# Ledger of designs, part 1: VH-VL binders against o27767

Every score and structure here is a prediction.

Target 1, 219 residues: o27767
Amino acid sequence: MEKKYPRILFRKRLKDLRKDMEEVSQKTLKTHKLAVDLLMEYDEEKKEKVIKNSRAIDDMVFNLERKAISLIAAEQPVAGDLRFIEACIKVGSHLKRIGYLAANIAEAAEKLKDEEIPRRPLEDLKHMSDFVQMMLSKGIYAFLDQNMEMARELRHDDDKVDDLFDQTLEHVTRSMFEDKESISYLVNLLFIARFLERVGDRAVSIADRTIFMITCEKP
Below, numbering starts at 1 at the first letter of every chain, in headers, positions and changes, except where a header shows other numbers; antibody chains aren't numbered by Kabat.
F, E and O stand for the ipSAE by ESMFold2-Fast, ESMFold2 and OpenDDE, each averaged over both directions (binder to target, target to binder). V2 = 0.75 x the mean of E and O + 0.25 x the DockQ between their complexes.
[cut] stands for letters that were removed.

## First folded at step 1 (VH-VL; framework fv_cixutumumab)

Design c08
Fold by ESMFold2-Fast, scan of step 1:
Structure c08 (fold): chain C 219 residues (1-219), chain A 119 residues (1-119), chain B 108 residues (1-108)
Amino acid sequence: as target 1 above (219 residues)
Amino acid sequence: EVQLVQSGAEVKKPGSSVKVSCKASGGSFSSYAISWVRQAPGQGLEWMGGIIPLFGTANYAQKFQGRVTITADKSTSTAYMELSSLRSEDTAVYYCAREDTYYYGMDVWGKGTTVTVSS
Amino acid sequence: SSELTQDPAVSVALGQTVRITCQGDSLRDYYATWYQQKPGQAPILVIYGKNNRPSGIPDRFSGSSSGNTASLTITGAQAEDEADYYCNSRDSSGNYVVFGGGTKLTVL
């Protein structure tokens, strides 16, 4: 049995918290990718994996939050450590919501699996999906690496997601007007576009939390 | 603003390997995909593969599976393409190019690296 | 044959309009991107995302897409437009990039 000073144990707990953040981040990225892959080629097994992973992410974030709160309550962290722990709680919350959005995307993709979607709306959705996946990865890695430059890039990308959503909405609406029988299934494509936009919003929020953690300034 | 700077020309023997570098300067490296495209004398452009440095994953064209390896070092903003088991038909100019996922285009190209495979 | 098909050559008279086409089933799902290449030089992006021009590309260049066909149009061709033009896009799976065979444009 070795005796250890409280400060050494606290540093170990912070490392454990960082490891937890890395694990939930990787699962979130993988789950989002699986969900968007369903838009191009639906697969029931992959859909079930997305749903299962969404629940696992929820559990991981719950455990991570309890661990973070326990660290704050039991120790007296200095300002920098406190900001890191608080950032983990806030970013964890965003990762949980992204996991939930992945499940929503998978469910909407299932409703489209047997439909022949018009080329232009599908192309817009694919374009938006690729861009949002890049934003999500950027936001997460900016946090994990504490990379200020990368985090700031998300703000410049924010308007692009809105533009892609607006383009998708316009072309879906045009398709609905030209073939009113398509309305019943094309609304699911709009739901997917909205879910992707919300994932983008969460990526920006993760970047904002990273900026605040490092600079202690509003983004 | 962004430039891609490639390593110099190479002359290689059949059966050897070549590794070409592509260093990004003046802008973001990790926010884009880096593709490798070759062009044999008098022939068209041929995509070999690409990497998204942020994800650390590479994709390879079917023709080059097992012979090409594309890597990226984010700390030096450098992408690499290694082609093994060289044949005379691998003689070509090899380009690296940056692809923006928002724009779906390769908007910045390196000047190319000439690789000559001869006995 | 390639997944994206281009005619090998096309000619246009100075000041006239020319259309270069790219055809493939993947173009139903993905936009074509267009590149200009002059001898001894790297390609230059001229059109992306259906009909967008990068900064510095003249407004005489435009793109269009319908069904499995994408087109690059040069309105009022100039002598300096003489070059090889390549389209590219994603393959049908979306996982790989594919180039067309290229079209040599001669300005008469």
Scores: ipSAE 0.012, ipTM 0.562, lowest interface PAE 8.4, mean pLDDT 85

